# Designs tried in a protein design chat: VHH binders against Oxidoreductase NAD-binding domain-containing protein 1 (Oxnad1). Part 34

Target 1, 295 residues: Oxidoreductase NAD-binding domain-containing protein 1 (Oxnad1), of Mus musculus (Mouse) (q8ve38)
Amino acid sequence: AVCTQAASWGLKASTLRHLTLASIIKSRRKTDHLERTASVLRREVMAAAKVCEITHESPSVKSLRLLVADKDFSFKAGQWVDFFIPGVSVVGGFSICSSPQRLERDRIIELAVKYADHPPAVWVHNKCTLDSEVALRVGGEFFFDPQPTDAPRNLILIAGGVGINPLLSILRHSADLHRDHADKGRSYEIGTVKLFYSAKNTSELLFKKDILDLVHEFPEKISCSFHVTKQTAQISAELKPYVTDGRITEKEIRDHISAETLFYVCGPPPMTDFFSKHLESCHVPKEHICFEKWW
Below, E stands for the ipSAE of ESMFold2; O stands for the ipSAE of OpenDDE; V2 stands for 0.75 times the mean of E and O plus 0.25 times the DockQ between their complexes.

## First folded at step 14 (VHH; framework vhh_gocatamig_d2)

Design r6 (from q3 with G35A M60A; at its last look DockQ between E and O 0.49; V2 from the best seeds 0.00; counts 0 for: pae E 2.2 > 2)
Fold by OpenDDE, look of step 14:
Structure r6 (fold): chain B 295 residues (1-295), chain A 124 residues (1-124)
Amino acid sequence: as target 1 above (295 residues)
Amino acid sequence: EVQLVESGGGLVQPGGSLTLSCAASGFEFDDYDLAWYRQAPGKKRELVAGISYGGDTYYADSVKGRFTISRDNAKNSVYLQMNSLRAEDTAVYYCAARPGEFDWFIEGSQFDYWGQGTLVTVSS
């Protein structure tokens, strides 16, 4: 009686590894800066630049000072740069926040870069050091570049968050124009400049000191209004006179409408659209409304 | 730990209404933007509606005039009222949260926190 031991081949339950298709939610590829600005005017000059200073403006924003030795490199207040990083395939787009006169005088430009899941921004925050070298090309049609023969204009600058960068360039340029007019008499005579700047809280208001310094230098010509939408901490005594709790209102902007007033708006797209539409509804000529959606 | 828990999904007839709720915990709710996303079978996840910490609202064109997003900070909750539902609204709906930067809702920014989703089926 040959007991045929039936070898029970235990069917090893193949653990169907549920490949959890981690649906790589491909975050909608933020359209590449070059793609978004493909139709925007650029200067031909590509200049080498060297990082000479890095400053933490906020937990999420770093400012870079770059030395640009090339004398053919120039920009108008409010413009941005294509930011070429060696070894990074993606080109960044960053607004210049310094004045054109500073470039002429010191060969320095300033950029303030917010952290983002974008290779150039990541590089600025995590890899950029002093003496890092990059290449820059100026672009953008958002600018203030009055000629000496131009009529005096008042400026209303409406900034949201990092949208302050190009507007700060314009503000600084305006201050330089005031200085030049006072000293040389033949320069463009600029009118008044008022900055409306909105952020979540006072800590997120970039360049507060620099802005206030300009206000204090030109109290009759330059003014600012900081708007905070979620302020929980006590506002310092120094900032308190300039800070309003709440959004920039339509009324506040409307009160500054005149035939000589130019409006520059830079901030979150909804904000930019809101104020642009408002100004249009107030019959401000379109040529007096400049806006840039920079996010 | 951050948690987002969706509720209110189910079967509804075309033209019907449904309200989704998302209960949030583990973060400062008042400082966050909130959104509803949906993902239909075989399709990519898409933004349906968003609300900033300041109460600014965004709607996708496909749901504009039919859906309403709202938030109750006291309850740490975000809601999506869906009216005039269509078959094409059938999807898993996800609640999402991110730290708000502006009181304006900005489309296209990444959300950091996600719920598990709730299924909405619009069928006759």
Scores: ipSAE 0.641, ipTM 0.844, lowest interface PAE 0.8, mean pLDDT 90
Fold by ESMFold2, look of step 14:
Structure r6 (fold): chain B 295 residues (1-295), chain A 124 residues (1-124)
Amino acid sequence: as target 1 above (295 residues)
Amino acid sequence: EVQLVESGGGLVQPGGSLTLSCAASGFEFDDYDLAWYRQAPGKKRELVAGISYGGDTYYADSVKGRFTISRDNAKNSVYLQMNSLRAEDTAVYYCAARPGEFDWFIEGSQFDYWGQGTLVTVSS
């Protein structure tokens, strides 16, 4: 099964499908993907892509596999695409959740799109079909792209909500690097990777099987901790060893600080701000702290 | 049917205090984020304070240190304690609610449900 998701316009998923005039807010935040990211690095060329698989990851998240035939199309783990839909004037912005090696091998990237009332997400959920064609342009400065001669680094990945999408790309890339090193011996030697992933409850943790499969494939190199803040249902025996009640704590993160550790933080702005400020106050060099907020 | 009913508004002197209350019904209160917005005459409605389902709080810079938001899940109520009131705090204050997604309060997200408002006037 394929699992991905993307940032949405203010995470306006309601428990009901109805909107009232009383739900309209008067003050605005920056919400346009192109305006918000105008100064961010972008590839110049757009590449055509075709939807070759659609799956439902959850009631609110739909995953797309896109075939990108252009052999010059590439990305770095953690980056996003501008998502151009014929007939839709608003350009989408979705983090890639698949690894760069998956693109190299199969010409496939995966996106996961949480439902929202902005036009690209509506199109993905309500109009997109197999063989639908779109255009993509890669962007973003939030990525992990080590070179074979770089010093080994440990990674701490901190995810909240849809922030899991770019971090899943990095986690999958990390697993690919472990496989490459075992096979070739000349590729980058990555250190350990630990994912901290927070959600309201276990049903809102996406990609649980995908993540645990990687943990089980590399049990001495890859680990995860799922944090749930309001769990009401019983947790399955399979998940229980990985689940902690409550927030991801400062102490848990502090225990991983070292000169060899890089931190990747992606999630709701207050979470991202909290951890980046904490790490700076603990004297982690700024170049070892990478963060991305929802668009 | 979701219902939010504000109370506690009124006329108060500068420097005075006032407590606003909002009684909620029609949803699982402890799963929701709550917020207070205000709208002064001729101004846009603005977020004043918010509280997540887990108790995380947010305050606009203009009210930090003077206003306190709190919630009582047993009474399905959210409160705004307003101290050191100023003339510029004069506004209609609205209670708002949305389904909680994150334990962190997210200031830029839209709210689904709104009360009818309660007037606060700060004047001699």
Scores: ipSAE 0.509, ipTM 0.793, lowest interface PAE 2.2, mean pLDDT 85
ESMFold2 (binder alone), look of step 14: mean pLDDT 86; pTM 0.868

Design r7 (from q3 with E28T S109D; at its last look DockQ between E and O 0.31; V2 from the best seeds 0.00; counts 0 for: pae E 3.3 > 2)
Fold by ESMFold2, look of step 14:
Structure r7 (fold): chain B 295 residues (1-295), chain A 124 residues (1-124)
Amino acid sequence: as target 1 above (295 residues)
Amino acid sequence: EVQLVESGGGLVQPGGSLTLSCAASGFTFDDYDLGWYRQAPGKKRELVAGISYGGDTYYMDSVKGRFTISRDNAKNSVYLQMNSLRAEDTAVYYCAARPGEFDWFIEGDQFDYWGQGTLVTVSS
């Protein structure tokens, strides 16, 4: 499989962590993207990019669309960028939440950045404007990049909170692969994809419309389950069929185990550790389990 | 006004037990993660134990099996049961709270609110 395994099994933060959204609760120590990812492979060359669209995903999350004109710039679904801002000494680290095909077609990548008291996040939320220029460098070993001759695979995507961003990129890539196969029949034939996405309540689930649009476009191939652990408000009728109270259960995940299934897990370290250990205890090969920890 | 009030500290012999209590007010207790920190003279504060809003617990290695954190949402209180106390457990113990985001306890993040501290001395 093409997935990359990167794990820290320790109880403390390690250099293998990746920050996909700069959501930082006040901390007594500095948390720097470059320090946390020092051991992760990176491309050598930076690419210039320009902000061409700014949208508000939630009260605390802003999305940027970046034009990257360099046709040699590429990424694999699930990867992140080093985000270099002129005049800001701290380098940001943000997962790409758009698909590789969107980049190939339109030269656009999309980032979603949660507000935090962290200079790159502050810049994105308070200073960034249309036509602002930045530089990007692709990194990360958490990705889904099947080749046309690879065996068909089913995907199970398990997201917690801020871990949705790289998994949205993989989900969108999966939808692109389904469209390509339907249109021509010559591309990689991806199997089914199911997203399990956990948050405190429905207002903290990001990208609900984007995710449901994909489910509705490919109802026999793409599905999702939203899990809320402390819902306080009534759930809308449109959303309710997809929402479950409580954590994502081991049984739900176990029901999807097969030799053809790859698992992508991204979220808080306790969640990623929990599911990674569970899958290994069920004898899922390590190469079929891809995970990434986010603070 | 958020308030965290610790109690239950004191002098105890090695091998003894104490229960620390922290009464909370001024926030929706059910929505918060709670923690116990300690600070010995000349040392940095360190997280001893934590409990998420969903009940998931964390313990530092040196206290695992000896200390138990618990919460009582009806009484807006968090407790630290401390057994088999050792001299190195001597410290001022602080109750701390932060808004909960996940029902797993996430160590390493800063807590927003702090109590005044209660002294635990382990000495024969």
Scores: ipSAE 0.332, ipTM 0.695, lowest interface PAE 3.3, mean pLDDT 85
Fold by OpenDDE, look of step 14:
Structure r7 (fold): chain B 295 residues (1-295), chain A 124 residues (1-124)
Amino acid sequence: as target 1 above (295 residues)
Amino acid sequence: EVQLVESGGGLVQPGGSLTLSCAASGFTFDDYDLGWYRQAPGKKRELVAGISYGGDTYYMDSVKGRFTISRDNAKNSVYLQMNSLRAEDTAVYYCAARPGEFDWFIEGDQFDYWGQGTLVTVSS
C-alpha cells in the first residue's frame, strides 16, 4: 500500500504588490510664449546669434552672451527676444538684460534664463554650449527709449526675481545715457534711477555686483534697494547697506511719486499687479506706469 | 523621503464645512510653497488654493470667500478650511509642495511633491 503522499503544493499567493504608480502628474507649465505674446509688437528682423559666453548666475539661472552680427538687429532697453533653437519646436521668450549700446558697440546681447520645465529653458541649461547657434527676434512693448528732445524723467524700477532682466537692461541703458550726456552734452538728460529689487535671499538676487557697480559709478543718479524675504545667512558687509529684510513696501514706492517719475514693474504676476494697482490708486498717470508680467 | 499625507476628507452635506489637513515631512517646510489641488471624476486636476512660503495666498475664483488655506510651520502642516460646500466641490483633494522661489504665490508653477489625496464628497 504505497501511501502516495500528495505533496499539497501550497500556492503561495503572490501578493501582487499593487505598485500604485503614483503617476507623478507633473503639471506641465504650458508657457507658450508665442501664444501669450501673440498681440505684442515684434520687429521684422530675425538674426542669427552665436553663444559666446555662459555664466551661472545662480543655481537656477544661466546667463548667455550672444554675438549678433546682423547690423539690422536692434532693441530697446526692456525688450525681449523670441528665442529660436534649431531642433526645438517650442520658441522661447527671454528678456534682454544688456543695454542697447552694448549691442551697438560689441554686437553682444545678454539673456538670463531661469530653469523651467520648458523646452527652450531646458535647452539653455542642459544642451547649450559655446558656439551654439540660435535665431533671435526682438519683441515687447515694455521698454525705455527716451529721445534727446524728451523731458528728463526719473525712473523707479521695481523688480521681482528674474523680472530683474528687462529692468537691468533699462538700468544699464540709463547708465549709458549718463555717460553719453557727460561726454557729448547732446544726449537725453536722464533724471535719477532707483531700483527696488526683491528676492527670497541675497543668493537669489541676480547681477548684484553689476548693479552695485552702477550705483558706485553714479552715486547721485543711480541707487538700489535690495529686499530679501527669507534671509537666513549672514549678509556680506558689502551688501548690507543695500539690503532690507522684508518686502518692498507701498510706502517706499509712494515716496518716489512725482510728475516726472516713470515706473517700471517686472516680476511675478501677483507682485506686478500689486504695485500697478497701488500706483494707480496713488493717481499716477497710466502712461507713467509700465509693467510686464514675466512669470 | 518627502511625504505629504492628507486627512480630513469625507462625506458632507451641501452648505456644510470641512477642514483638510496635510502633514508634511522630509523637507524644510518653511521654505516651500504649498497648494491644494482637486480632481473631480472625469475632470482635470486644478489648483484650488495656494500659499507661498511668505504666506501669500491664492484661491481659485469658485472657492473665493468659501475656502481658506493656512499653514502651520511649527507643525509642518497645511490646511484647507472649506465652508459652504457645494456638490461641485466633490473631488479628490491633493496636497502639493514645491520649493518657494518668491514670497508671492505664483499660479501655474509646477509642484514637485504630491500627497495621495483625500476624497471629499458633498451630497445630500
Scores: ipSAE 0.652, ipTM 0.847, lowest interface PAE 0.9, mean pLDDT 90
ESMFold2 (binder alone), look of step 14: mean pLDDT 81; pTM 0.816

## First folded at step 15 (VHH; framework vhh_gocatamig_d2)

Design t1 (from r1 with Q110E D112Q; at its last look DockQ between E and O 0.28; V2 from the best seeds 0.00; counts 0 for: pae E 2.5 > 2)
Fold by ESMFold2, look of step 15:
Structure t1 (fold): chain B 295 residues (1-295), chain A 124 residues (1-124)
Amino acid sequence: as target 1 above (295 residues)
Amino acid sequence: EVQLVESGGGLVQPGGSLTLSCAASGFTFDDYDLGWYRQAPGKKRELVAGISYGGDTYYMDSVKGRFTISRDNAKNSVYLQMNSLRAEDTAVYYCAAREGEFDWFIEGSEFQYWGQGTLVTVSS
C-alpha cells in the first residue's frame, strides 16, 4: 500500500497508531490522488475531454466515454488519467479501461468509476451529464506496451474488484494485437492471455459480457476464470462455465509460470501483496511481475 | 437495532489467558467483517485483530502469535483468544463490525458498528 503520509506523522506529534476511525479512513481512502502518485511519470500537458456517453456497469459503478479530440493525446494499456473537473478542487485518478486502439480509431477513452464519498466520484455519479467538459493528464507505470521486435509473451492478469479496470484495458489491447497479427502479420506476436477475476459474487463482476466477447473472438488465445467468494444467487447458464467458487489459488497461478509469462496484478493491497510475494517465492523475475494497488 | 455486546473481560495476571466474546444482532452476520479494537487510558483506539466475512485474519504486530481471532457464524459471535498477556495489553476492548466487501481483510476501512467495550486489566 501507499503509506508515505503515515510515515510523516511519526516525528511531529504523539505516537500515532490509530486516530478516530473516521480520521484514519479519511486519510487512507480520501488522500489526494496527486499526493499518492507524486513520483509517478506523467505527460507534461493536459488534454480537454468531453463526456459523450454515460452508462451503468452496476448499481455502484458508472462508465464514462470521453471524447478526446487532441490527436497528440495517447496512453499505454493499463495507465490512468488525472481527472480535472472545473469547480472541483480535488483531482481524480481513474484507470483507463478502453484500449489504445479505441482512442486511435474513435478518439474515445472509457473510465469506470465506483461510487465513493470522494469529490470526483461524487461528481461523476451525481453531477456529470453528457457534454460535461473535463481535462485529462495521462500517468502511471503499470502498463503493457510491447514493441513489434519484443519477444513474444504470455500474459496472466489477476484482478480483484475495480482492479479489473486497468486489466480490461490490457486485455482489450491484447485482443487488438491478436487481431492485428491475424490480419496484417507485421505486428507484435502476442502469446496467450488468461484473466483471473475475483469478486464477492457475480453481480460484483464488472464487464462480464465484454470479457466473454473477447474470449469468444479468440478462444484459443484468450481465456478467463471468474472467482466468487460468497455467491448466494443462482448463476446464469452463460456464466456458469467460467465461474469458480472460492479464491484464486496460488496453485492455479503457479501452473502458468514460465520464462515467457508476464503477470499483471491489480486489486486490494492484501491480494496484490499475496500474489506478488508468492510469484517471487516461485522465482519469477521481478521484471515479469507488475502490480498496482486497488483504485 | 444493531447490537454488539462484548463479554469476558476481567483481571488477569501477567502470562495469563483470557477469551473475549462479542455477540451480534440486527444484521446479517455472515456478510460482515469483524474486528477487535483496544483503547488504553489516554491513548487512541487501535485495531488489534480483524476477520473478514471469508475468514481472512489480521493481527497487529505486538499481539501476533499471542492472540487469535475467530468467528462462529452459527452463533453470530466473534472471539478474541488472548494468551501470554502483558501489562501493555491492559485496555478497554471493543468489538466492531462493517459490511464486508472483499474476502481479504482490509485494515484501513471504516467500521460502522461498535460495542460498548469490556475492560481487560493485566496486573499482579
Scores: ipSAE 0.428, ipTM 0.740, lowest interface PAE 2.5, mean pLDDT 85
Fold by OpenDDE, look of step 15:
Structure t1 (fold): chain B 295 residues (1-295), chain A 124 residues (1-124)
Amino acid sequence: as target 1 above (295 residues)
Amino acid sequence: EVQLVESGGGLVQPGGSLTLSCAASGFTFDDYDLGWYRQAPGKKRELVAGISYGGDTYYMDSVKGRFTISRDNAKNSVYLQMNSLRAEDTAVYYCAAREGEFDWFIEGSEFQYWGQGTLVTVSS
């Protein structure tokens, strides 16, 4: 009696790993910087630049200082650069946040780059090191470049998030103009400058120390108002006098309207459109309203 | 674990109304932007409506005046009221969430979290 032990082959239930096809919904291709700015004037000079400093301004933003040795390379406060990276086919567009005078003095420009799923931004955050070499070309029509013979103007700067970059260049340039006027008496006499800067929270306010340093240096000429829309952490004692909970209001901007006041707006597209339309509705001349959509 | 669960889809006649709901869990709802996407058969997924953590709203042009996005933070829920429905609105509708960067709704930024979708069919 041969007891045929029926080997019950336990069918191991192959766990069908539901490959959740995370359909990588490729976000709508952010139109290439070059495509978006194809009609925008560029300077002819393309200069080599070397990364000489890297700073983390926020969890999502890195600042680069670049040495630009080429003396023919120049820019106006508020302009951006085409950012050419060796081995990267996509050209970046980044606003300059340093002043033109700093380039003249130190041959340094500063860029603040937010992380994005964009090859140049990815390179800046993940691959860029000290001594990395890139090429730069200046472009953009968003700028403040007063001449010594120009009438004095007041500036209202309205920034959102990384939109602070070109406005910081303008603010720094304004400070340089104040210094030059005090020292040399022959430079452009700038009026007052007020920065309205909005972010989610105080940690997302870029260059807040540098901004406050300028306010403290020129307390009667330069002022700032930081607006935070989702602040949960305690605000430092140093920042508290300058921070308002909530959005920049129409009223706050309207209160600064005058015939001599220029408005510069840079931020998320909805914000930029909102303030531009508001200023127009207040009968501010279009030539006194400068805006750039950064996104 | 982050979860987005859509409900309210179904069959509706042209000119009818439907309200979609999405219940969210596993993240700080108040800090997130929310969106409704749709995907019709053979078409790409498209953003229908969005609402920022600040309450700023966005609508696709074809749904303006017909659709309303709203959020209830106390219920961790986002809604899409759809009125005057058309055959062209037939699609799988997806709830989406992303960490909010601005109180303004920014079109074109990627959403991090997605629901499984709910089917809306507009047919006679």
Scores: ipSAE 0.821, ipTM 0.913, lowest interface PAE 0.7, mean pLDDT 92
ESMFold2 (binder alone), look of step 15: mean pLDDT 86; pTM 0.863

Design t2 (from r1 with A97K Q110E; at its last look DockQ between E and O 0.08; V2 from the best seeds 0.00; counts 0 for: pae E 17.2 > 2, unsure alone 63.3 < 65, placed apart)
Fold by ESMFold2, look of step 15:
Structure t2 (fold): chain B 295 residues (1-295), chain A 124 residues (1-124)
Amino acid sequence: as target 1 above (295 residues)
Amino acid sequence: EVQLVESGGGLVQPGGSLTLSCAASGFTFDDYDLGWYRQAPGKKRELVAGISYGGDTYYMDSVKGRFTISRDNAKNSVYLQMNSLRAEDTAVYYCAKREGEFDWFIEGSEFDYWGQGTLVTVSS
């Protein structure tokens, strides 16, 4: 994967004009992946990847597992990939929802892609098959990458909709760190992790089983709260203890504020703006608040 | 279904003014960036002006100081006030919507979220 080849796939003259637009429009939300992320640090190499599993996560979301044999391909929990599809001129941008350790162990990353009338999403939903080949390039500044000597931190993860994708990567990484600390004694000692995940109803909450499996594996360290705002169907007995009717409250978040707590917020712009502003008004240092917008 | 309907085009003398309107439906208008594009015969479609969901604006150099983009979230509408029109402004004008981080704002004519367009003709 030569970076020159990757540049010819996704960088067109109109994208460069959009980079100028992004510099003038000062907004936390960007809709053109290459334009929105033009200033974001990327690895300068592309890695070939092959689809090895396709799963229906919901009626509108497909998960892909991608085999990435290149041992130099790596990422930090919370990052995304440029997703280069042969024959599709538009470059996709998808958050990685698997952990870095899963890549180290199995050479697998997982993406979850919501259907949209947008060529990379259409390809994932309508054309992609097992053994389909794509190219990937890692990017993004929204990540959790503690070093073994860093101070222990508690994490609060606040997700809305498909904003769960990068936060699931961080949650899975957190679980890996708990396992590593117990087994190896010299890895980073992560504190508690609480996930607040909001959606319209329980059918729109992604990865419920995966999340609850982690909660059950580390019940004293990992917890979650699902928040649904327009639930009409009956909630299953398995899920009911974790579900709250209504939006995530300021009080719930405020109770977790401490010098040792980091906040990761990813979801619709109204949600990310609300929580970012609230945390700053409560004097949480800006370096302890990370956010990413999605739509 | 996302729908963008442009209106307000027409024939105008050089130096005249027009206001273009775009009525939007099928998405949560308040949460998206909007833009106006134009395409003259034989030319590529080009971005004229953009406005973020927070109200920040952008203009291409040739229209700066002459055109003003605005949005009215209560009416799900975006506007382009066009003043001091020149013959070079003759084009079909399109309203467009940007996608979130899992999507791209696509500049290919087929894949941008364009409306049907409204023709602006500036001639004597």
Scores: ipSAE 0.000, ipTM 0.150, lowest interface PAE 17.2, mean pLDDT 79
Fold by OpenDDE, look of step 15:
Structure t2 (fold): chain B 295 residues (1-295), chain A 124 residues (1-124)
Amino acid sequence: as target 1 above (295 residues)
Amino acid sequence: EVQLVESGGGLVQPGGSLTLSCAASGFTFDDYDLGWYRQAPGKKRELVAGISYGGDTYYMDSVKGRFTISRDNAKNSVYLQMNSLRAEDTAVYYCAKREGEFDWFIEGSEFDYWGQGTLVTVSS
């Protein structure tokens, strides 16, 4: 009588670890550029543009030079473009960082695009090549467009990160105005321009050479202060005189308040809000405060 | 994918201390601002403390002097040391991250990502 001991294989209840799907509350959907700017005025002209140069401005930013042949295409310094890419359903919004005079002279506009998980930005970084064709439409109410009869104004430009783009356009335009005034005598007489530009480090300061070139060209009219918040590397001797470790301070901005001074602020939303509120608290007229939240 | 995993919650007596930890992954940790939110039953979620990528800190008024936020970039972790706990501190605490890389940490700034939360109960 062979007692077959029935080995009761105790089914170890596999504890179904309820992987609680941590509902990563996804951030509010970045409203599409078109949705965010739906109320913003646009020019009617849609122009074809061809990529004629691509440059890596930083590890995360590419600049595009685009040839815009359409003579009806124009913009004011500080404006952006709707960026239409063939085969991409999402429209990009990118600030123009070149001057209006450059478009007039060379039919070139320049855009600096930071990498983002956004189809137009992905296309610029991963798919865009020389001779790529896109369509552009100008928009935005953030601009500097003085008329020859306007009173001279000083400009304070406060930039954060890629917010430098529209402000660089304004800075370049200001330089062009200085040149024109020197040459023709009948152009708008611009006052002084000072750029405060904040980034994480000197490598993320976009167009720093171009900015310094303008400062050197117009030492009595154009100045800059670079602010770095996370600098670990040694700063070059050439940049050192212009670089401050730390954020742009309220005091630095307040010291430039005058009745003739216009303020342009473009950067991360917290930065833009901070300086806008600060300027308002200092009783700067609202019409002298221009700001754009760009990210 | 961005992941934030809170730990350290539990039951504590009034006047007690607790340290919350948040393990972060799926992004360059040292480039982002981090924070702690809390939500008490029947109340809105509120920012308790924030810490910038540069180490700047913010605290809501009710926790000033009692709570300390810190970060360890080498461990991709953010911490909330809570001392002198009160019944009013009872809430689900959420670790938070901003979507963008900001140079400016401003009081009241919204965070875009949060974890599942950890419950802190302060009771006698």
Scores: ipSAE 0.026, ipTM 0.415, lowest interface PAE 4.2, mean pLDDT 87
ESMFold2 (binder alone), look of step 15: mean pLDDT 76; pTM 0.771

